# Ledger of designs, part 25: VH-VL binders against MKRN2 opposite strand protein (MKRN2OS)

Target 1, 223 residues: MKRN2 opposite strand protein (MKRN2OS), of Homo sapiens (Human) (h3bpm6)
Amino acid sequence: MHCAEAGKALIKFNHCEKYIYSFSVPQCCPLCQQDLGSRKLEDAPVSIANPFTNGHQEKCSFLLRPTQGTFLREYDGRSDLHVGITNTNGVVYNYSAHGVQRDGEGWEESISIPLLQPNMYGMMEQWDKYLEDFSTSGAWLPHRYEDNHHNCYSYALTFINCVLMAEGRQQLDKGEFTEKYVVPRTRLASKFITLYRAIREHGFYVTDCPQQQAQPPEGGGLC
Short names: E, the ipSAE of ESMFold2; O, the ipSAE of OpenDDE; V2, 0.75 times the mean of E and O plus 0.25 times the DockQ between their complexes.

## First folded at step 14 (VH-VL; framework fv_sotevtamab)

Design r2 (from q2 with heavy chain S108D; at its last look DockQ between E and O 0.25; V2 from the best seeds 0.00; counts 0 for: pae E 4.0 > 2)
Fold by OpenDDE, look of step 14:
Structure r2 (fold): chain C 223 residues (1-223), chain A 124 residues (1-124), chain B 112 residues (1-112)
Amino acid sequence: as target 1 above (223 residues)
Amino acid sequence: QVQLVQSGAEVKKPGATVKISCKVSGYTFTDYYMHWVQQAPGKGLEWMGYINPNSGYTKYDPKFQGRVTITADTSTDTAYMELSSLRSEDTAVYYCARGGSYDWYEGDNYFDYWGQGTLVTVSS
Amino acid sequence: DIVMTQSPDSLAVSLGERATINCKSSQSVLYSSNNKNYLAWYQQKPGQPPKLLIYWASTRESGVPDRFSGSGSGTDFTLTISSLQAEDVAVYYCQQYYDYWTFGQGTKLEQL
C-alpha cells in the first residue's frame, strides 16, 4: 500500500474512455488490465497538484487546518477549521481561548493563502514586527475569546485588514475575504480529499471523460 | 490621465551629486511604488531602486547602494532620486516609472507608466 | 539575481512579416500560488521612454495592437509580432519582476 506521503500529487490518465486517478501511473490499466507502457503523447498523464502544503514553509500566509486531525485523514468536511498567520520564518500565529499562540509545528498539512507576492519586499521586511505588535495587543487576550465573534478567524482577518489599511487599501469584510480567497481553495481541497480517499481505499478512482462534443464538421463551402 | 514629469537635463562634474525629480499626476501618488531606472547611452535598462511613497520604504539595487537615495514628498506628489559621487559611467538617462501597489493577488508590479527621462552628463 | 537573456540581439524583418524575440530567465519566474509568470515586455523607440506592451507574460497592455503577443512560461518566453509595421521599429526588452526587477539586454528590431 503506497502510503502517498503528505504533499504528493495525484495522477490523472486516460484509458478505456475514462479518466483514471491514482497515486502513480500503474503498469496496467485497472479496468482492462492492458499495459499502459506504450502511451501516445496525447494520453500523457496529468499531475494533480496537492492543494495542501506545509504551513511552516509558507511565509506571510493565511493558513487553514482542521482543529482536529488532518484534511486527508480525519476531516469530515464539517468540522471546525483553525486559522493562522505565518511570519517570515514559518512561525504560525493563531488565536484561541488560550490567547495568541506561536506555533513552530502542527501546521504541516494546511491550506495556504499567500498574503504577499514574491516581490513585496517592503511588507515582507516589516511583516514580523507588524504581526508581533498586533499579536501582543490587549485585544487578543485569552479572556476576550468568543467562539462567534472574537476567534481565530477574526484574529487573522483583523490582521489582514490592518495590513490593508497600512497600505491604503480597502478593508475586506468576512464575507468578501471568504468568498474571494478561502472558498476557491477549500473547494479545490475538498475535491482532492475525495480523490485521495477513494484512491487510498480502492487503489484508483474512475470518472467519465467529458464527451468532446464533436465540433460539427465545418461545412466545406462548395466553391 | 496618468503623467510622470521629470526635471530637466543635468551636467555635473565627477564627484558631484545630482538630484532628479519626478512629479506625478492623474492618480493617487501614495497608492503606487515609484521606481528609478538607469539607461546608459546605447545600453539596456538597469533598475536602481524604488520607494513606497506611503510608508517611505526604499529598496536599492546593490550596484547603487550607498550612492543612491530615493525620497518622496507626498505633499507635492513628487519622487526624487539623488545620486552621489558621480562618475563618467553615470552618464545616462534616468527614468522614473510607476510600479505596482500592495495586492497579494492582483498586484501590478510591472512598470506601466514612465517619465520622459532625464539626461545626466558627467564630464570633467 | 535573475538574469534575463534575449535572443537575437538584433533582428531585421520585412514589413508584413513575423518577428519573434526570445527571452530566457536564469530562474523560473512562475509563481506557483497564482500560476502567473512575472514577466513583462517593453518597447522603446529612440529618444523615448520604454512603453509597456505585455505583462504576466501574455496579457497585452491597453492600447497595444493585437499583432503583439506574448507566450511562454517558467524560464522561456517569446514576444511575437505577427505582421511587422513600420512603427514597430524599436528596441524591445523583457523584464522579470519576480525577484527584484531585471531586464534583458534588449533586441533591436529593424525593418528590411
Scores: ipSAE 0.655, ipTM 0.851, lowest interface PAE 0.9, mean pLDDT 92
Fold by ESMFold2, look of step 14:
Structure r2 (fold): chain C 223 residues (1-223), chain A 124 residues (1-124), chain B 112 residues (1-112)
Amino acid sequence: as target 1 above (223 residues)
Amino acid sequence: QVQLVQSGAEVKKPGATVKISCKVSGYTFTDYYMHWVQQAPGKGLEWMGYINPNSGYTKYDPKFQGRVTITADTSTDTAYMELSSLRSEDTAVYYCARGGSYDWYEGDNYFDYWGQGTLVTVSS
Amino acid sequence: DIVMTQSPDSLAVSLGERATINCKSSQSVLYSSNNKNYLAWYQQKPGQPPKLLIYWASTRESGVPDRFSGSGSGTDFTLTISSLQAEDVAVYYCQQYYDYWTFGQGTKLEQL
């Protein structure tokens, strides 16, 4: 049994008036045991995109990962997240109590937010220099690290705001950046993790079709 | 409701400087980029540069860099474009145009509102 | 530098007939992160400033008649006027706003 890798997909198909989630279309329906291989499903299976990417293949991006372990295997939704910024070669600059690290590995299962927008691509030529110069300043020495106010997140957002200022754009408030760009992606990731783990544990996962979803649940939401 | 009103036509000699105004109404001046566009007689449209009126940040097309200065006065909701060392080929209509907001993921945008244009004639 | 090329340079169309103007960019103006094409169309009548018709390649600006539509993606774009009216006689420009702001050379639309 393989450990989860970034890029693994889930599928959803409709049978027995339910949505069934799995890693692949099974030979038989897990609910009614009817052979799916001898009959075509009325609706084609839908691939559910994996929200995680290999961060080392991402250029000029804000990355999130769990501080310990991986999203799919260990993340419980309560543990700390770590963040970093990729350069143009997929090296992840990140700040911790050990100072600024330049990681060539360890971010293979990450949430990625691209930072270069249209009309900013000239910045790509300056990106690696800006990121390196920013990272060698005295502000990011190991002893300045502080869990709440001077951490990996403030390092990354401060760099983003330096780039935005160089391009004549407004700085981003931490709360706004988090709520607008980070939270939606972590919510999607959380739902994917739930599905992935349920399928790994039980072989499949089942939800109601939209028609049944319209009815009020009796103390439970899924039937 | 949104309106961009430019200053009147100018006649200049080669080597002179012209400064064109663009007064806005009907929106918050500091929420949007302001662009300037040149159109020579019988020719197409050429982008010159922009200003973020909130920060004063400017960006110019390289072929105008060093001769053009774009400014904004937030107390009067007015943008200005100044073109120096005028040449006969600078004879054109000059437009101000409202660009996108400076919101991060919106980026720079298309030009949804334009001034009426200002003809500058450069002749010896 | 993204070069915008329009075709044809001029076009004559009878009232009530369909007019089609093409615009090609030298590189893609599709931004994959938001799946939007950074392309606009403008109409310019003599003695007037350009007027925005279409943005994001296919979105009609408020107040623009339904007969105007935009289509295409990546590098190839089309402005269509489904039924030409006399007031549509103008020069039409495409513009990219993906990297700097560059305009096509213009297409003069005339009544045949």
Scores: ipSAE 0.262, ipTM 0.681, lowest interface PAE 4.0, mean pLDDT 86
ESMFold2 (binder alone), look of step 14: mean pLDDT 92; pTM 0.948

Design r3 (from q2 with heavy chain N109Y Y113S; at its last look DockQ between E and O 0.04; V2 from the best seeds 0.00; counts 0 for: pae E 5.4 > 2, placed apart)
Fold by OpenDDE, look of step 14:
Structure r3 (fold): chain C 223 residues (1-223), chain A 124 residues (1-124), chain B 112 residues (1-112)
Amino acid sequence: as target 1 above (223 residues)
Amino acid sequence: QVQLVQSGAEVKKPGATVKISCKVSGYTFTDYYMHWVQQAPGKGLEWMGYINPNSGYTKYDPKFQGRVTITADTSTDTAYMELSSLRSEDTAVYYCARGGSYDWYEGSYYFDSWGQGTLVTVSS
Amino acid sequence: DIVMTQSPDSLAVSLGERATINCKSSQSVLYSSNNKNYLAWYQQKPGQPPKLLIYWASTRESGVPDRFSGSGSGTDFTLTISSLQAEDVAVYYCQQYYDYWTFGQGTKLEQL
């Protein structure tokens, strides 16, 4: 039952000069109770994609999940995130105090960051081997785990940098990777979580339409 | 309306440093990356670097690395680009450009708004 | 770095005629997660900053005339002006924003 919720998009529609968010387009506007059936194409509902994916379906990707619970349910925005790398078969390689783990499950609600460009076919073919070889290195033994310096994030980032180097690309530091790839997705996720929870609690969420403020009054040309 | 207003033209000697400002209005300064772009006379556009005004994180093009410093003052909604060790080849129009948002649906990374440009002339 | 190459470097077109500018990226700028092309087109008139015309390869910026259209995917992109107007005389740049930000060398569009 948990897997089905992770994939549901939210819907945004305009009515009553507001943006209304819901899990589905209601028959009637929750604000004015008018029928929503006769919408102009201009007022077509917009699907807001779920930022969470089943990590096991995301090949060659960097994954984020809460260390405890799920993003939609328990995540408070401050809890530690666990990170992993997927192989081509959806196995999630991740590093903890227990060493490198290979998870076949548990990442069903994750933020995903593709690590390979579509045209990196050669790397995709070697990905699993490369990831396995990397993961079996003595560098990632359990006793070398350090919460601040040698952790799940450093594992993933080191692997990413190895891949980048192999492709003749510039390596990314933690700040750059985080800023460029993680922060945008986590912000999107945070917004989605807020909407999702509000909708779950109230049935809908309402925001103001930003565009109404900017029409300066057409100065009536006094003839 | 989104506006990016840059400081005026600068004339500098070789080896000098120039600092250009870009004051923004009409949007939340911290919600967008601020980019700087160089355009030499009669040449194309070259990306120099960006700053996330919210975090202060910066990234520079390797061509400008070590000479360029991008900063942001969130109290004044102003981004700055400082270019040191100026050379004749640095004679160009410099643009600030808003690019990259963490909007609700998707990240945007294109430059939707530009400053008017600042001409920097490096002459002996 | 992704290299953007425009063609032609310059184009002269009569008023009312179609102008076509091509842009090729050295690598795909299609993002697999959202199936969007991280490509933009800009117009720059003399003494002015660039103006965004097209983003996501084919989406027109607000206020951009319908005569402008973007097409393409992956590595090959095209900006089309269906009927050239005098005000369209400018330099046009493609830009990828998939991996950092790089511009094409520009295409100068002139009126015949």
Scores: ipSAE 0.028, ipTM 0.605, lowest interface PAE 2.6, mean pLDDT 90
Fold by ESMFold2, look of step 14:
Structure r3 (fold): chain C 223 residues (1-223), chain A 124 residues (1-124), chain B 112 residues (1-112)
Amino acid sequence: as target 1 above (223 residues)
Amino acid sequence: QVQLVQSGAEVKKPGATVKISCKVSGYTFTDYYMHWVQQAPGKGLEWMGYINPNSGYTKYDPKFQGRVTITADTSTDTAYMELSSLRSEDTAVYYCARGGSYDWYEGSYYFDSWGQGTLVTVSS
Amino acid sequence: DIVMTQSPDSLAVSLGERATINCKSSQSVLYSSNNKNYLAWYQQKPGQPPKLLIYWASTRESGVPDRFSGSGSGTDFTLTISSLQAEDVAVYYCQQYYDYWTFGQGTKLEQL
């Protein structure tokens, strides 16, 4: 499959005492209409990383996508997410009430968590075999699916823990993995979705610059 | 302080087996990977393999093609490297080297402590 | 396999002068997720084991003199000794730890 661009980048810059978000620095400030090219901006523009990528271009990774639709168009922040594990060819193994699926498409807009660090790449040569053997066991038959304790997430985490054990490493529980790796990425994704949709609809998005919090005054006295 | 003390030099005949020890002190043996590195006379450094002393997990460079066996004895804080079917080109200094702290994201990295080296001479 | 190539193979430098050793990897050793270059430099004196000088391409190991510095990113890296001392005569190796552990062929640094 052809490498796909993950989508447009966003920037943030300061002007008119506001943070202005857009796809690029415009010729004129959208608030005051002054030419931005004639003067330096107060602060250098900051790039906002796109949290989404084509999951089928990711090797040995944990992927998240909305169960229905896509993040940028349809995701409301409340609906369920589905998860899967890529093999070395970008095929996404995922478990549902229909058993284990091996998807070659449908994950083109995903949050990706790399599962192998560079210094673990020796595991990559066994990855596809381990994932396939794991997936064909009786533990992941369709009738064993259960929403709370035997689902797409437990499938993925159990496989991750098999890899960690094969590398001689400590296992992770669901809470630890979720709080350290999933939640930070979904928070970034939620913020990005909000900005992206606003910019796509209106051309830009504006917030107030943070203000210094007032501090209580100290009583008069010289020691 | 951290010390890696290797067994003494050995002279072997072609086809024999050698087993080199590396005893550690000054740190928790099971918290770090132990690597083995070969250096032929007048030549550069070549990685042979490692062991995670906590789990016993090993990884080897394919060049040695199953001739190398790396083990660890946590009761004596000692790692071992055994090289079989020796040939004259195996004449080299062999080092043990400590690498990385053990956890699932920071495995083994660069080598921050080295043993003094063990010369193995293979002569007909 | 990531091949590490050093240049030059040998180098002679006068005391107090600057020495520069280059290391090139056959593929990038920069991991974009953490923005770290998986590259180390070692010094080896005759009859001694290697000694770690630099890791993450530019971070000096504890106890290494500040005249040693590392720079570069991706595939091209440099070890610099700002003012050569007599004790710096040694062979220097770069090493990648991005995918397996491979060393450059070494650069012998001598006093002119």
Scores: ipSAE 0.039, ipTM 0.576, lowest interface PAE 5.4, mean pLDDT 85
ESMFold2 (binder alone), look of step 14: mean pLDDT 93; pTM 0.952

Design r4 (from q2 with heavy chain G99E; at its last look DockQ between E and O 0.46; V2 from the best seeds 0.00; counts 0 for: pae E 11.7 > 2, off the site)
Fold by OpenDDE, look of step 14:
Formats: structure tokens, C-alpha cells, sequence
Structure r4 (fold): chain C 223 residues (1-223), chain A 124 residues (1-124), chain B 112 residues (1-112)
């Protein structure tokens, strides 16, 4: 039953000169208890998309999940993240001290990064075979596992670089890949987690509206 | 020519620590994994652990985990094996052994060169 | 852990005769990805370190005499000395390096 919450968006709306976040638009403002029914179009609620997806539904993707627990519940922002690669059928290939695992479940709340462009049909057709062949390399035997060097991240990154190479694209180092693809998504996830947990605890979350710096009145040029 | 030269024989008391060196020559030290193997008198060979001299990362057999420390000094092309809390059962010849060229596809390799061995005697 | 079992534990062979040592692994050491058997044979003479003889089950190390040969695949392997020489008196070990590194218990080869 825990899978159903991972896909719900948050709602952001303006009232009382504040941004208010909730799971749904309430009938009344939680701050002033005024009815929110007569909203001006300008005050339309904004949906904040859930950054977490069911990893088993994300084909040919790089996945991140907490090693323990879930992002929304137990993740403290410091815990280790586990990394995997999905095949076309939603099986998650991941590397640990136990070797390469093929998970059919356990990634229902993940951060996903698509690895293929929609037009990469040839690679998509070969993806499962390529991933399997890669994963059966002696490089990923259990006794080669190294916590800080030869780990779940290096497994995924090495595979990604193999795919990039096969496509004639430039390979990415760990830093480049992390900065370009992982960091933006984990930042978004962190913000979402903060909002989600606050809303879960209090029913809503309130932030200050960025003061629109009143553009100084364009001084009417005296002609 | 590839050579692995180990330090001399050691006599230790129970509970002591021994550190054995293995100096290499004739190849690039950082390009090959270095292993340590134990051989008790009249017994077979037992793998203890390895180090990747390039990264400094190590892996140990669970039997020796917590007592063995393998290190590498890339400035001197020397691998070390330290065994603590010595027992009489640790009386053995210890070998450093080079793992053959690491190929990513192969993942693991045989031991192509060995040190001459270092006898460690643990006696009261 | 993959357990390596050699047979026999000891073997006495006359000079010029064939010596055969068997090694069995508890699990297959054939890697499907490269179709290689992760098996090596070593010779150890008294007071000396092991010396590599055979790797990948059947490839002779450089400088190893042609009388030494390795065969087998999967779980069953054999070291053969076609014509025993006096210098071949030693203990022989098989080793798997498929999953960590484990050795057989050794086979002592003696001259009759």
C-alpha cells in the first residue's frame, strides 16, 4: 500500500501574502480561514510535481534511492544512496558487495534520470542485452567491490560511458555526471521532501512570497 | 625482470604484531593488484587479501578481517602486510603475489609472480 | 566460497611416466562472458614459493616445459605431466580466481 503516495504532487497557492503548500487546495485558508473558492485566475494553484517515480516504470534509466528506507519517510539527507540502471522491462541492475543484482522490486520511490533519448531506437532494442553483457563482466564480481571506488555508482557510470562511447558521444567523469544530472534532481528532491514532510506533519507549509521588488516607477521623462 | 622481494623472517610473541614488506621491481607497481597468501607449515595456500596500489583499496578474507592490514607505498614500490594479535596458528610463510594484468572484462586474474616468502614464527 | 578439491593427495610416478592430477571446484569457474575457465596450476618445490604453470585452465606460462598441460572446463580440471622428470617432484596446487582466490589442498608428486 506504500506505493500510492510516491506519485502525488503538491499544491502551491497564494493567500495572505504567503505561499501555502498542501497536498490539495483546502476550502479555507489555513492562516486566515477565509474561503479559497473565489480565486482569481492570477491566484491559481500551482502543482509541484513529485520528483520521485517508480523506478520499475522508468525504462533505460539511471535510478537513485536511499540504501535504507525511502526518500519521503526515513531519508535524512546524509544517508547513502544506492544506484541502479533499469532495463526495458523495469528490472533494476545494481552493483553491491554481493555482486550485480537484478531487482524486480524495491525501487518504487526513486529519482530517475533517463539515459536514452527517445530517438535512440537502436540502442533501446539492444539495451537489455548490452546491460546484461556488461553486468556479467568479471569486473563486477563481488570480490572486486570497493566502497569508495568500485561501487554502485561506478557500475552505473561505467555502463553509461559504455553507452555514450557506443553512440560516439563524449564520456563523462563522475564529477561531470554528478553535477550535470544528479545534483539538480537531488536538490529538487530535497526541497520536495522538506515540503512533503512539513505538510504531512502540519497539514500545510507556509513561505514568504518573494517581494516583487517594486520596479521603481519609470520616472516619466519630462519632455 | 619482475621481482618481488620480501622482508626477512620474523619471530614474534603471541599478541604481537608483525609487518612484512614486499618490494617490487621490473614493472609499474600501481598497474597490478598485490595479494598476500598464507601457508602454514606443511599446509596449503590460503588467500589473505589484496590491495590495489593505485587506489589504496583493499579486500580481505573474512578469516583475517580485523587483524590484517595491507598497505602500499607507491613512492618505494613496496606493499606491506601487517598481522596483529598473533597466535601460534599464525606461524606460517607469508607470500606476496602479483595478480596478472587486470583486464576489465576478466575482472580477476592468477598470480604470475611471487615473493620468496617470509617465515613468521609465533612462539611463547 | 568456492572449494577446490584435488585428487590424489599424493602421487608417486616413475621417471618418464605420465602423471595426472585432478582438481574439482565446488562451483563452475567458467565465465560465460568470456568463455574462460578461471583456473590456474602452480608448482611448489620445498622452500620455494609457488610457481605459475598453467592459467585459464590450459594456457602454459612462459618457460613452462611442454610436458605440462592443463585441461578441463567448468568444475573438473586436470594437470598432466606427459613424461615425469626428476625436477618435477613438487607439490602442485590448483587455484580458482573466479570468486576470490581459493586453492586446492595440494597434491604431492613423488618419484618412484
Amino acid sequence: as target 1 above (223 residues)
Amino acid sequence: QVQLVQSGAEVKKPGATVKISCKVSGYTFTDYYMHWVQQAPGKGLEWMGYINPNSGYTKYDPKFQGRVTITADTSTDTAYMELSSLRSEDTAVYYCAREGSYDWYEGSNYFDYWGQGTLVTVSS
Amino acid sequence: DIVMTQSPDSLAVSLGERATINCKSSQSVLYSSNNKNYLAWYQQKPGQPPKLLIYWASTRESGVPDRFSGSGSGTDFTLTISSLQAEDVAVYYCQQYYDYWTFGQGTKLEQL
Scores: ipSAE 0.146, ipTM 0.692, lowest interface PAE 2.4, mean pLDDT 91
Fold by ESMFold2, look of step 14:
Structure r4 (fold): chain C 223 residues (1-223), chain A 124 residues (1-124), chain B 112 residues (1-112)
Amino acid sequence: as target 1 above (223 residues)
Amino acid sequence: QVQLVQSGAEVKKPGATVKISCKVSGYTFTDYYMHWVQQAPGKGLEWMGYINPNSGYTKYDPKFQGRVTITADTSTDTAYMELSSLRSEDTAVYYCAREGSYDWYEGSNYFDYWGQGTLVTVSS
Amino acid sequence: DIVMTQSPDSLAVSLGERATINCKSSQSVLYSSNNKNYLAWYQQKPGQPPKLLIYWASTRESGVPDRFSGSGSGTDFTLTISSLQAEDVAVYYCQQYYDYWTFGQGTKLEQL
């Protein structure tokens, strides 16, 4: 069975006074070619969390994807992102110049922001109805689409604010939601994309390791 | 009782600008979108664009983008359409038309009231 | 961009006879969520602005005689005048308002 390599976790380990990034711990150090047997690494390898998920497995979530292509293969950091809202079955409601779409595929590599908090327990039962009712509004017809004020982001944010209002919570403006929830996740995604592509193209990626602070010898300094 | 009254016919030279008015009465001007429609001889009806008089937001057919400007003056309950760089092909009757009201689920509507039309003739 | 195509371009009908005008859209104008067809019909007599006859494909505007009826759904629509009267001589336009606003090219209805 073939599996796509997109979205794999990354590993960082320390050898030769460098941080080395790869998909797995190699048999030999790619810099000096010494064996990296189980006890030859100075520090344990660290996993770099994958910022992407299959959006169709996310419930009640705000999703981001590139309008064209995928994050790992085609996204250049400057192209437009498209957004949508999942229902309880992973169907992605999204608004564009073509109206509201209800996608069962195409969001398999997405940044996800969960919208349903524990203190909103009853909302899941009503989510699909609210999202459908919201989406059938003529406000989201194709010819009402505007690039800057009535677009995919406005659609999603307006729905989020309807959810917040239904739960008696303060509404958020676009700037606040963006800085609080979106920017941190896109920053992590940009870092991951850079590392992932370098490893795909060269087998590994290397950065300088800060000089390690001296520590007591394991047997001699601890007493 | 709803009335849309347009300004009178105009004769223009190529390259000039025309500004047509549409004064409304019998309803609250800011509650309804106002549209403009061109009818050239033998061409039928062509939608040009609209304005939301409440917000000032406009949308234009790409065919007219860059030459047409639609505005609204809520103090006089009057919509305007300005067409610049006039060509002989712009010879037509121009109508204002009110988009009918709708429930939030409808979102878009037909044109329930029309102005009487304004003939613009462009000739050398 | 939804293109509206009417047929025929011109139609001649005797007084008292049935007139049928067809309108086809290049894309569906049915919004499934509210089950409405975003289609209207207008009548335009010489020297006058268009007058609304029918909206939502089949709903007659107030004051329009019941000899006018609209039918169809999705992409195919029909305006029917059950018994032509002399005052019905006009040009008829269909219009979609689902994705922007576009009109058919018009159908000129004449008296035989």
Scores: ipSAE 0.008, ipTM 0.484, lowest interface PAE 11.7, mean pLDDT 84
ESMFold2 (binder alone), look of step 14: mean pLDDT 93; pTM 0.950

